# VH-VL binders against p0dw94: the designs that were tried, part 17

Target 1, 243 residues: p0dw94
Amino acid sequence: PAGTPAGAGASAGIGSDTGSNASEDSDMFPTIVFGDTVIERKEYVAALKAQHGAARLYFRQTYGVDPAEDGWDKAHDGEVPCRWLASRAIDELRRRHAAYLIGVDLGQVADDSYASIVARMEAVNSGNAELKSDGGIVYGRTGFDIDSYLSYELSALKNAYTGDESNPGMSLSDDEVRRYYDEHDWTKDGVDGKTPLDEVRGNVKAQMRSERYDELVSQRAEAIDVTDLPWDALYRFTAGRLG

## First folded at step 3 (VH-VL)

Design d31 (framework fv_ucenprubart)
Fold by ESMFold2-Fast, scan of step 3:
Structure d31 (fold): chain C 243 residues (1-243), chain A 119 residues (1-119), chain B 108 residues (1-108)
Amino acid sequence: as target 1 above (243 residues)
Amino acid sequence: QVQLVQSGAEVKKPGASVKVSCKASGYTFTSSYYMHWVRQAPGQGLEWMGLINPSGGSTWYAQKFQGRVTMTRDTSTSTVYMELSSLRSEDTAVYYCARGRLWGYFDYWGQGTLVTVSS
Amino acid sequence: EIVLTQSPDFQSVTPKEKVTITCQASQSIRSYLLWYQQKPDQSPKLLIKYASRSFSGVPSRFSGSGSGTDFTLTINSLEAEDAATYYCQQSYSFPPYTFGGGTKVEIK
């Protein structure tokens, strides 16, 4: 389409943030790249929203202050709440992209971009809306927002990896299972003593695979280098969003 | 500063067992790090033997050492142990402990323990 | 098991010259390749993680590059203290973590 629609300037700003305009609209989202994947402004903002409560909790428990009341720019023993929040948001995005990149390696998804995730969500929503409007039967979740779709799809990727014994880390020997079982407290509510392994073997294996997958995601996330991100510009953007 | 300090050199006869210790300091022993064991025969390259999670005690051993190696830990002393049984002359090597991730790198290494197996 | 092949096995280099060591994986390991330095009678020391990221305290003359199956460790200007054996290692797969055969670098 012709012209610049409302909200279009933000995506265009990824390549043109000059810092020259002093208006509030000049606090443009900086260019952030994980590997060769560009992080969208709306993706980062969603991560900020998700980590907002954790930041408030951390500063409340550690310093007895609420950044929402005291100010997101005030330092406490060298820690600035908006910077802490920005760091947590980036860490969440690293973990999310890491999980999608594992999915890419397995052929489950084509890429780790936010646009591709949104496109799949919209396709699912559209398909379900069509079935519902025509009186068709729709099973499972309908009308995803991005947060619920991410939760759904990340869970599906994890299940695909952990459900395939041929994947690295997912083949478990009986000795490994027994050892893990012995080292953890497997009990049933209202039942005295440890639940026999034969009754919980499936649960033990599932927990082991879950832990190994979570560690794989952590390793892949650490591999996403954030040392040369435009942190100062990101902090300014983040502070502007928190007001 | 992270340090891994290993027990001293050992001389063993074929068929015996050896137990090497590795004491960690400078970080939380039961954190997200695992302790790995890697050996190196004289003049040869590095060979991964296995790992232990100091927090839960769970272990993973390389197939070559299955049934002969046992890794344990003592959280009260921040120490990991590697016991290798049924020793053969080809087990003569420097044995290293190394801190690392399950799916990652070995960032700090012990000084090594020479185990000599001879008749 | 993923096999790592290092070349050359041995290199004798004049001080201040550039040293290049290669590591080839039998299958793609993306960027999950590490480089270690081991001096005689000493423990290995981590130099490079994730193919190209320097570990803390490592001199800037050391750099890593590559992805997939082909990786390179470069010492831009060799110093006397760099005489050592260098090993690559993969962390792409679940253990066993395989190492390359090593490259011995000596000063001329």
Scores: ipSAE 0.511, ipTM 0.759, lowest interface PAE 2.4, mean pLDDT 86

Design d32 (framework fv_ucenprubart)
Fold by ESMFold2-Fast, scan of step 3:
Structure d32 (fold): chain C 243 residues (1-243), chain A 119 residues (1-119), chain B 108 residues (1-108)
Amino acid sequence: as target 1 above (243 residues)
Amino acid sequence: QVQLVQSGAEVKKPGASVKVSCKASGYTFTSSYYMHWVRQAPGQGLEWMGLINPSRGSTWYAQKFQGRVTMTRDTSTSTVYMELSSLRSEDTAVYYCARGRLWGYFDYWGQGTLVTVSS
Amino acid sequence: EIVLTQSPDFQSVTPKEKVTITCQASQSIRSYLHWYQQKPDQSPKLLIKYASQSFSGVPSRFSGSGSGTDFTLTINSLEAEDAATYYCQQSHSLPPYTFGGGTKVEIK
């Protein structure tokens, strides 16, 4: 196990999205499960927040409308903004859980639960604040919110995976590196012709490993089955959060 | 709908190479699905050899076959190839292509290609 | 690598009897376990995905259960066309993909 030994964890009582509920059926958060892991209301709401801007941008660019002004429940060529946003939020959670499950496979984290992530974030924040107040040197960010902590930890998981050549996909032969280099544009601004491989070999390998890791995460995310989710109830909940 | 059609049986001498093809139809070849290769020696179980992403061309091989196996694809013909070199009598098997995702099941399989390695 | 142990290796069954096949993983694989049927001289065919979900077109007499390390494939009321070898496969860990050793089911 990583970190300081502690008592039993609990997801109950870790934040909430507060809102009016005019209908018991319409606004209640349904039970969402990815394999063995229950998705908390707070986790889903955080994913909605993360995808909110993307939804507005998509509908503005595609249909010339802003759902925040025109309404999140109005259909445009069969696409309803609140449903599009809910689907994107679920896809975000699938990708996030996929990355954590790869970390579980490697012994980097114990589970993919939101409560465990929040607990680690709070421990890091507390430790950094204590070290700083004692006049010590802090390595890394202080005062993480959940979005910045997720970015930090997901990057750490990716770096741990891609930095170990024994991991599947991470061992690169000279021939593979040469083929990738030949298939991509390695040029400098104002200089004609490709930068020689020997000058950019580290960059080529890093990019190849990054792409392979992203592919692993994407494929693992697709393995998280969402066909039997209570989509209608989730759509109603999402619409209720957006107005 | 989805069909995977493989090339015909091959008889090879030890030390030779064999190249088996698998032509896909009934879905978008460059979608999120990977093509896997699985072999089965006579009277034995299933052994995973490797996979290729038809969209990107990226490959992952089982360590046992690393250095002897090469997987390629041709997106214009929706065909995947598996080439196995330095053949031994122990490589005598039916070779299957199968569609799947990295953390999923194999939903459609080719009919199999028997490769016999004998002197 | 995750090892999958199937039992029994062989089972001879009278028609209409219930068949139970077990697959045990060397470590927890959650629900990432799939079952295949292979008839003589044919390709494997997917029966059950993610421990308990039937693949399209599969007869209702086939069902799967289990999670973690212990999984079961059940054939309720065996039919003649069910004579085959059955394999489990895990997809929880990264490649290589692991298959069980197989269970051959024959009609008495």
Scores: ipSAE 0.069, ipTM 0.592, lowest interface PAE 6.1, mean pLDDT 84

Design d33 (framework fv_ucenprubart)
Fold by ESMFold2-Fast, scan of step 3:
Formats: sequence, C-alpha cells, structure tokens
Structure d33 (fold): chain C 243 residues (1-243), chain A 119 residues (1-119), chain B 108 residues (1-108)
Amino acid sequence: as target 1 above (243 residues)
Amino acid sequence: QVQLVQSGAEVKKPGASVKVSCKASGYTFTSSYYMHWVRQAPGQGLEWMGLINPSGGSTWYAQKFQGRVTMTRDTSTSTVYMELSSLRSEDTAVYYCARGRLWGYFDYWGQGTLVTVSS
Amino acid sequence: EIVLTQSPDFQSVTPKEKVTITCQASQSIRSYLAWYQQKPDQSPKLLIKYASQSFSGVPSRFSGSGSGTDFTLTINSLEAEDAATYYCQQSSSLPPYTFGGGTKVEIK
C-alpha cells in the first residue's frame, strides 16, 4: 500500500482551488484554429507531452532548474516554463500541420486533422491485431501509440516527398551536389581524408533533400498565424495540466 | 540588401525570341528561395509565368506559356534568365523577376524589363 | 486553377478615410494569400503575407484579414502616398499561382 487509494492514479489537480474536476478540463481548453482545422484538446495535450522533456532540458541548461521540481509557473529571467512549453507545443503543431498539408497537396492524405491521424493509427493497429490473431507475422511493434504513429507517418510523408525528384526542391543537379559535398565534411572513421563524392553521392543527395524538405515545412508553417491565438487562456490551461 | 537587377528594354519583331536576365545579390542565390517570372501588359494586371529553383535548375511553367517559355540560371553569376519565343504583339509587357517561397509570397521584385513586340 | 476576384476595381478616396479592398477565392486557400502595392511605373511591393502578417517596414495603417475564401486589405487612414493599384495573390496550391485583377486607389 503506497498510501493512495487502491486503483487510484495521480490526480489531475485541475482547478482544485475552484472546485473544478476532470470534466472541466475540456471546457477550459480554448478554441484554437489553424486555417480551417480545429486543434483538439487531445492533440495539444499530446504535443505538450512530446515537448515536456525539451522544456525540462532547456530550463536545466539555461537556469539550473527543473520545472517539474521548482514549479512550471515560476519565472526565470522573464521566462515562465509553462508558457515556454505552450509556445513550443504550438510551434510543434504548426510544423506538424504544415507537413500534413504538403501531404494533402500531393494526394497522400485527405486532411491535416488529428482525428484523421488517429483513425489511420487505429486502422493499422486493428490490422496488426487481426494478423496476429490469424497466426500471421507482425514485425516489430504490435500497436502504435499516437507519438510513435506520428513519428512513423511524418517520416513516411517526408520520404514520399523527398523520393520524388519532380517535387519542388528535390531535383538535384550534379553541380549543386558537388558544391554541397565540397562545403561539408564527408569522412569515414579510420580513413584519412575526405571520402570521394562517388562513394557517398546517395548520402549527399539524401541529406540535401532532407534539409530542403525541412525548410519547405518551415516555410509552409509560416502561414499558420499564431499572433491572434488566445494565449492567456492557453497558458492557464497548460499550467493546469502540468505537475 | 536583397537586390534583383534586370536587363534593359527590348524591341522585337513578331516571331522573334527575347531573353531577359535577372541578377540577384544580397543573399545566397542557391538558398531555399525560388525565382518567379511575372508579366504585366500595359494597363493590365499581373500574370504568373513560371518559376525556377536556382539551386537545382528545375522549372515549373504556367500552362499558357508551356512550349514557348524557357527559364534557366547561371549559379556562377547569380543570374536567372527567361526566354520567350514566337513573340506576338500580345506579349508586349513589362516582365518581372521576383523572389519567392513555394507557399507564400514574393518579397523582392526586379525593376522590370519592358519588351515591345512590333513590326 | 484558383481564381481570385477583387472588389472594387477602382475607388477614389479622400485622404484620412478608411479603404477596404476585398479578394474572393474560387476555393479555400486557407491563409495562403499575399497583398501587393504597385505605384505607376514601379514594381509591386509586398504589404501583407499569409493573409494577416505585415511585411517588414510596411506602415501600420495597412492590415489584412480573412481566411478560406474571403479576404480583406484595409488601409485605416489613407495617405497621399497610398495612391496605387493593389493586388491579392494566392499560393495555396502548388503552381500555378494566381493574382487578383487589381484595385486602383486614387486620392480625391
């Protein structure tokens, strides 16, 4: 017995001073829209969890504090950890939606909504479970959680884009490959000097395309205006979600 | 300071070709920016013609100009070229180069090159 | 091809008055719309990007709004130097990109 009720997990603690309960958590989440797409509470919370470690690392390296121990609402040189985390989560969502919108442009996915991503994940998970039940082979992970599925699908979208030379930025001339090669260090452990281009040409092209794709996603994300977001309400919601 | 400097005015006869240049400076020519070509007939609006990726040389042309327009670049001089063939009097226009993103805007424009097509 | 329809084609406005120019897209372009100002015998200049974000150095009297299919450029208090033709431009889809027909603003 750990002193907590049997079967009880950690309390949500949301709005405890006001008598708020877990159901009020959804009512506290503000309306956030990226273009025509409504950002669900679940999607934002998942983004917070994904960026949680980055926030702790940033404040440890910058101020010598751990927000999880010191407090997520305590200011450090004008920076409040829960606000930093909220901004990071929104930036992550901007990049994610931008990547999916590139996928929409290419006919790879129908929309950039979280519900559609979850539905595809559940379909994959269901298919894997049925295959396993029928005595079939399931390689690796039996089921995705949303974080692992997002990683998988975002990588698939990137690979689809960068693998098609007809896509903007993906057609590479021999001259620009040589220039990129010359401007970067291409060496192998245990081998003196620079590795000849012809031995690493595929790796050079892959790196160039990866960087160009990341830049295109960043450019697409610029269209998602966050100036008019309900930041104060979002900060209050975020603070209420953090331990 | 980003600057796009275009070649001077041209007078051409119907059926001829014209090649307009656009020299870029003040940024890395082979960066993530694309160069677009936009024309404007006298007293008319803006019409997008096509784009070139200065880094790779890949091009995308508007359907209206497909088969008549060719865009090229020279990375050693940071210059983009737009060649329009089989000129008609309707091609009389100011031709602009403009720096842009794929999903976005044209942030800097050349001064324009007037091409007059007359006998 | 996405078609952009601007309204009005022309307006003559007294200095200090508010000017409103609209741009309607034939299908949703989300926020992928830019506004340009072009003075006689000059190149277009970017004013607003992504429907509502001001470009560097653009006076605060210029603002953009809208999303989806309906967009507005507003000049809060017209100055004499604002006499120009204004164009909207979309980049929502991969090329081709399209421009609106333009709105000419003249000072009374």
Scores: ipSAE 0.173, ipTM 0.608, lowest interface PAE 5.6, mean pLDDT 84

Design d34 (framework fv_ucenprubart)
Fold by ESMFold2-Fast, scan of step 3:
Structure d34 (fold): chain C 243 residues (1-243), chain A 119 residues (1-119), chain B 108 residues (1-108)
Amino acid sequence: as target 1 above (243 residues)
Amino acid sequence: QVQLVQSGAEVKKPGASVKVSCKASGYTFTSSYYMHWVRQAPGQGLEWMGLINPSGGSTWYAQKFQGRVTMTRDTSTSTVYMELSSLRSEDTAVYYCARGRLWGYFDYWGQGTLVTVSS
Amino acid sequence: EIVLTQSPDFQSVTPKEKVTITCQASQSIRSYLNWYQQKPDQSPKLLIKYASQSFSGVPSRFSGSGSGTDFTLTINSLEAEDAATYYCQQSSSLPPYTFGGGTKVEIK
């Protein structure tokens, strides 16, 4: 019957090496905590993938090199591409968590955890799959991946905040709208000259609210202190994912 | 540099109203900062009264002051105002304006305005 | 509203000794807790923002820690100029904002 090896009884599995391989989702990923929320390995990797193109663009424009060709671990005037990318990924996670915390304040979501986001995504995907199998009409994606779901949900949170004039920053005076309009050139394709404010007032207000929301997210993100993160371990993990 | 300058001390009778001003300089008054009003009775702690968004003019007041406090601003002079009506002796306090983030900290404070309410 | 409870109300400390001030929130405020110093007849001054981040120009002997509901302000080696009342303040959600009752620190 059950064939438990005699050697298995020699280990209590406490504080021991877990035997993880060095592949993707390895045990090289350090513990990262934003306030009381643990950042999962998969969440960090998703942010890393999202910022990958930005890193390539930055190093191409600044140093004339492509890290994908030249190497992610080569320094350029003190800047190492994999470290720059890790920093950008952490900054994206800070902004993302800040946006979710605004959603918590509005009662739109219960928390800012990755597990909760994944659970909601899977529920939406399951519902859409069932609806399509029944011959129903589904707008948008039948199956979200995490990146597309995050984009969708972050937009929904932003729209909920900016769509309510009673929220801080969302009430606009006529003078502020006029000043913003005057500071920007509002034109229509194929029409000479500046479009009158009355024709674009809705667009002006929407852009102002969008910018104010982005600033509020940035302010809230300041609460997430990254100075004491295990940066060396995170850099090693990031380099391993890219090489 | 950033400076908040408040109006001078006031002595009022019970039942009167007081209007305290706070003039901002050294930054864009209608930026992403809010202006808060915080008071402190003699020998007591700090008590948040409310905030105003200088850009839109929107306000949020602490429930204790709802119906008695009004906050306004003048963008042409970069000045915020806090008016407190139906004054009681318990309203005797130093009133501070303070620049703050919505989910953050109060980084610059006015020098304070002493309001004394006595018979 | 979120209530902040500070302890102790008063502390008299020998120069160069370590001072610990605590602040408890009635519900989780994550890391949205700020610390202010107020000397007699002066406006409050920001010391620590977001539980643990030092504000510009603040001496390194001041540090903050904690998350959720329990927070601590530490003065590693008390100097004479540190005699003041210290206040915690939460900014975790949309208004109203609340302050702790304050902790008065005096030199023995």
Scores: ipSAE 0.324, ipTM 0.685, lowest interface PAE 4.2, mean pLDDT 85

Design d35 (framework fv_ucenprubart)
Fold by ESMFold2-Fast, scan of step 3:
Structure d35 (fold): chain C 243 residues (1-243), chain A 119 residues (1-119), chain B 108 residues (1-108)
Amino acid sequence: as target 1 above (243 residues)
Amino acid sequence: QVQLVQSGAEVKKPGASVKVSCKASGYTFTRSYYMAWVRQAPGQGLEWMGLINPSKGSTWYAQKFQGRVTMTRDTSTSTVYMELSSLRSEDTAVYYCARGRLWGYFDYWGQGTLVTVSS
Amino acid sequence: EIVLTQSPDFQSVTPKEKVTITCQASQSIRSYLLWYQQKPDQSPKLLIKYASQSFSGVPSRFSGSGSGTDFTLTINSLEAEDAATYYCQQSSSLPPYTFGGGTKVEIK
């Protein structure tokens, strides 16, 4: 966004004569951009929190080490736990942004920014509070937090995409459905042999569309290039968050 | 480095069949990626033939080639095959394999295999 | 089958000049369009994915734009190494995926 310094040396060069503060904390969150969208500090921190347990499990299973006990910055066969965690957090953000970009293609949302998501969440929460205040009926008097709102909205975007046969990949021929059915084990407990296609056709189609949507999200996420991110600065920030 | 290496040039008579191979390296052959076959007749544009999922063996063929084309893979050698039967002179072309994502893009291509069909 | 129509078929361009190539789809393909470069006696190389995203390692002078049915590939300052045939491809409908007819770009 406007005013966000890019890369190393935010106060170097052009900005110095404007009275910009040149001091930078080594733990300062760097500028991270996915296409034209800036990744916010709090968005990244939430992703770290979500992946924290996975990192501990991975290093415990792979190296017999708990990074929470032994240190997040110690290398194990070339793998540093805080770097692994940072990479995983970025990959999760790539998938999330990819799903929102698909929503942009459908006209469901204007952009994939965290600020826009938060604004929509706050509007919904405010609307519910207003109805309660005015004596209106509010079913399920729950305000969203950002995690529950993301879950809700990502599900809504997926359902909108998969529910429209005109969307790429969502029109299924009878031959494709039969082939998918033949490649998977559609059996009922206690019944020998495959359940006939006509009895599970709806389930087969739903699973195919779900898998195709997930593949589209994966492809779109991979299209978000992260090779030129300020990884060293991100690693320092991540290490600082882990104590 | 991702690399796709195809078999050498073939000369066939009308009515024969040809089987072209494409050996993949530099990535996990059975994970995430599909393999396409695309041909190009001399002086002409690119023409899609079909797609194979190396993991499952599932295939999609262009209607024009349905009944004449067969795509297979060998997961132990990371190789895909394209067999075209009942060859005609208009099947003379360079045949390419290409790695790709479903509904996405084809990012790496083999060097091509020239198949010449003449009486 | 989705038909892709490329224009022009051929153009001869002075080095450093801007080149524009268009691709028109017979029905909406949203952003599921790819651009490839093919030099003589070589395999095609991916330039642009999702209509406007550059593939890794592709020079910044190449850019793609458009959505729905109308797409453009732009080379903002032609270099000698850019002499090639350019193809669009749709990835919206399978089977088949389809290619445009190609545009041959030559240096004057």
Scores: ipSAE 0.011, ipTM 0.469, lowest interface PAE 9.5, mean pLDDT 84

Design d36 (framework fv_ucenprubart)
Fold by ESMFold2-Fast, scan of step 3:
Structure d36 (fold): chain C 243 residues (1-243), chain A 119 residues (1-119), chain B 108 residues (1-108)
Amino acid sequence: as target 1 above (243 residues)
Amino acid sequence: QVQLVQSGAEVKKPGASVKVSCKASGYTFTSRYYMAWVRQAPGQGLEWMGLINPSRGSTWYAQKFQGRVTMTRDTSTSTVYMELSSLRSEDTAVYYCARGRLWGYFDYWGQGTLVTVSS
Amino acid sequence: EIVLTQSPDFQSVTPKEKVTITCQASQSIRSYLLWYQQKPDQSPKLLIKYASQSESGVPSRFSGSGSGTDFTLTINSLEAEDAATYYCQQSSSLPPYTFGGGTKVEIK
């Protein structure tokens, strides 16, 4: 008996005015929770947009098709592009939330919620606009959209973590550095032979810390359980968004 | 399904060496996961021995075992090995391999290998 | 090395009662604590990761909490199948990892 509620809306064509918040069951965004954090529709849609190109590339390279032209709901050897994209979007959200939870551990941010990220972005944008309006100096980007702000803030979180040797995994022994150096080919363009460790020590350490941070994020992301997500409803919503 | 299968029980004399194997299946052996060795003496708690990266062969050993333990892997058979030398009676224990993460958890464990060291 | 101290060492509990096991770290390990269950003659089984995240397939009566130095594993309503030794483990840094001494839970 329960249907979709009608909202406030402009007049549509004859027989089609159902209000701005009416929706079909197949287009409804399901309830998705990572631990105690509810994933907003806006956050999921942003992740879809971020992974949209990767989905098109994957299906083009693997099957010779472009889902944007061929259809997002057509199966190719058992793989459906909209379902592949939904899974990729959820994986990106797990990784993103994991990175923010590491930031929470360091006191850099209060929580991993999308609303908190948006609020910080808006505060930065507002501050920059005020500085520009009164002739002040603005450092960095003047205006962020959510995608550019996420990229900026995720990079800042990584740099803060990897730049502090007191963080787990970031204190490197000489033996560890020497072993990592030995396991990889360190060469310079146009120069034969391996570059001596002393010349690339900083680069070796930076790469080790980068890899260890990425591993930590991956491990924390896997701790976010997604086995009981309403996958069928999420697939229907995703297909509806892609046409 | 992920499965770790260990070699059978061993009886050794003091001063000997033992080499225990752990064969992995059900996942990509050289991707993402590490393999740990953990032992448990009769009636005692769990004691971490070391960790190996199957992809690169890098190892981390507990200080207590440094110099006596060697961990290796064979990527062609998806098998890790733990060799413990200069055995003492206090090395009598069940030895477990466990699939794990570098900062994390060990989600699958082998069935255990009992090593008995007695004169 | 980071030392983990578990309490109690042993607990005998009536079925359906709540069980609380604590694990104290010698220094802050943030949220990098794990809980394992080991039944007699069996391998350990992962229950909780990152202090509070339940492993898939673990009954909802098990929960973990805490951060920093003080951690708790709770069994909301003890079942007969829960008779086991429980271990905490820290992974706050790269190896060496350490385990707590264990807590043996028996049914009355």
Scores: ipSAE 0.026, ipTM 0.581, lowest interface PAE 6.4, mean pLDDT 85

Design d37 (framework fv_ucenprubart)
Fold by ESMFold2-Fast, scan of step 3:
Structure d37 (fold): chain C 243 residues (1-243), chain A 119 residues (1-119), chain B 108 residues (1-108)
Amino acid sequence: as target 1 above (243 residues)
Amino acid sequence: QVQLVQSGAEVKKPGASVKVSCKASGYTFTSRYYMAWVRQAPGQGLEWMGLINPSGGDTWYAQKFQGRVTMTRDTSTSTVYMELSSLRSEDTAVYYCARGRLWGYFDYWGQGTLVTVSS
Amino acid sequence: EIVLTQSPDFQSVTPKEKVTITCQASQSIRSYLLWYQQKPDQSPKLLIKYASQSFSGVPSRFSGSGSGTDFTLTINSLEAEDAATYYCQQSSSLPPYTFGGGTKVEIK
């Protein structure tokens, strides 16, 4: 029909048409700042969409209810699903911005803004389209949406960081590798017994570096204080999107 | 309980070296935490010297101390060492070790080790 | 290196009064600022992490605020045990991490 059908089925904006009244739909997105970076409305909405499934899973497992059926505004033991979702979306954004800021410090990207991420995605998409139109063959994804591009770029940033032993936390001693190996199960399907360290050393080191990187991102995300966020206004906005 | 226990006071002559120890307990020495060395001259402020990762042995030193400071660790005794060579009178200070997180905070500090450098 | 400038360097305050200490960074450090309290002949103690987050066990009268280059430590109602020197520290850029020059708070 008139409009982009592909974007309709999974966007947070679709939720605003179900269970929300006109006043809630008109609630403005509040000013949200992470350090010196302003969080855009569309970035927050994308994070809500990304955490939507996690919210449904949490409330099903914890209370035996599905917020999509029971209502996003119904409290369960003091927990309101749309508020829980808003909190999870903010946590996701904190981790995302922390990862990008590590990339900024290492010269991999210029800033952690959503607009810059979108611009890079569009440049990649445009470049691939141009190569195809010039008769070239582009193997792999020729068009990213924002979710697939974020996944791609965050993985690239992580791989760049963990692949350089000179980066903080990425140097591993033989003793540490041996202890980690001893503390975890390193087996192959259909093969009896633990796989010798020499056969899986690369995998052990990769897993250790992955975990250390995730911990560093979490630690850096703690620097983004969310205590003074305009939570009430954010909750009203979120309810208008998804309630 | 997390504790950092430092070696005792030292008196040195100019040109000598000093090696201060910091023994950690109450947490996994090689997991998640780094160790910083910070000094404080009498009546003066805090001055950061460097950081060591007890896990990999990685070190970061302030430019002022490059070539004179060496930080090491012994994972079997959960001990970090800071060695300062070519001592001068202006190196007279209390030297602290402090447990911390990279891009984070330093939550536990040793009691300090007074190093006096005099002729 | 990132330079941290604290002000004032000294203040004498009546008990129960509000104390405000500022720390300015020579370039943006986002929220990677720490506040420490050091009493005479004692090791520093962490008060505030990430510019505004109270460390566990720290009395509620201590609060931090700010981001980027301008930061403030506030003691809402000064108690006698708060007589100490206060230091800010940045954890954004390594090496070196750097400290402010300190602010000595004395009871009148």
Scores: ipSAE 0.013, ipTM 0.550, lowest interface PAE 8.0, mean pLDDT 85

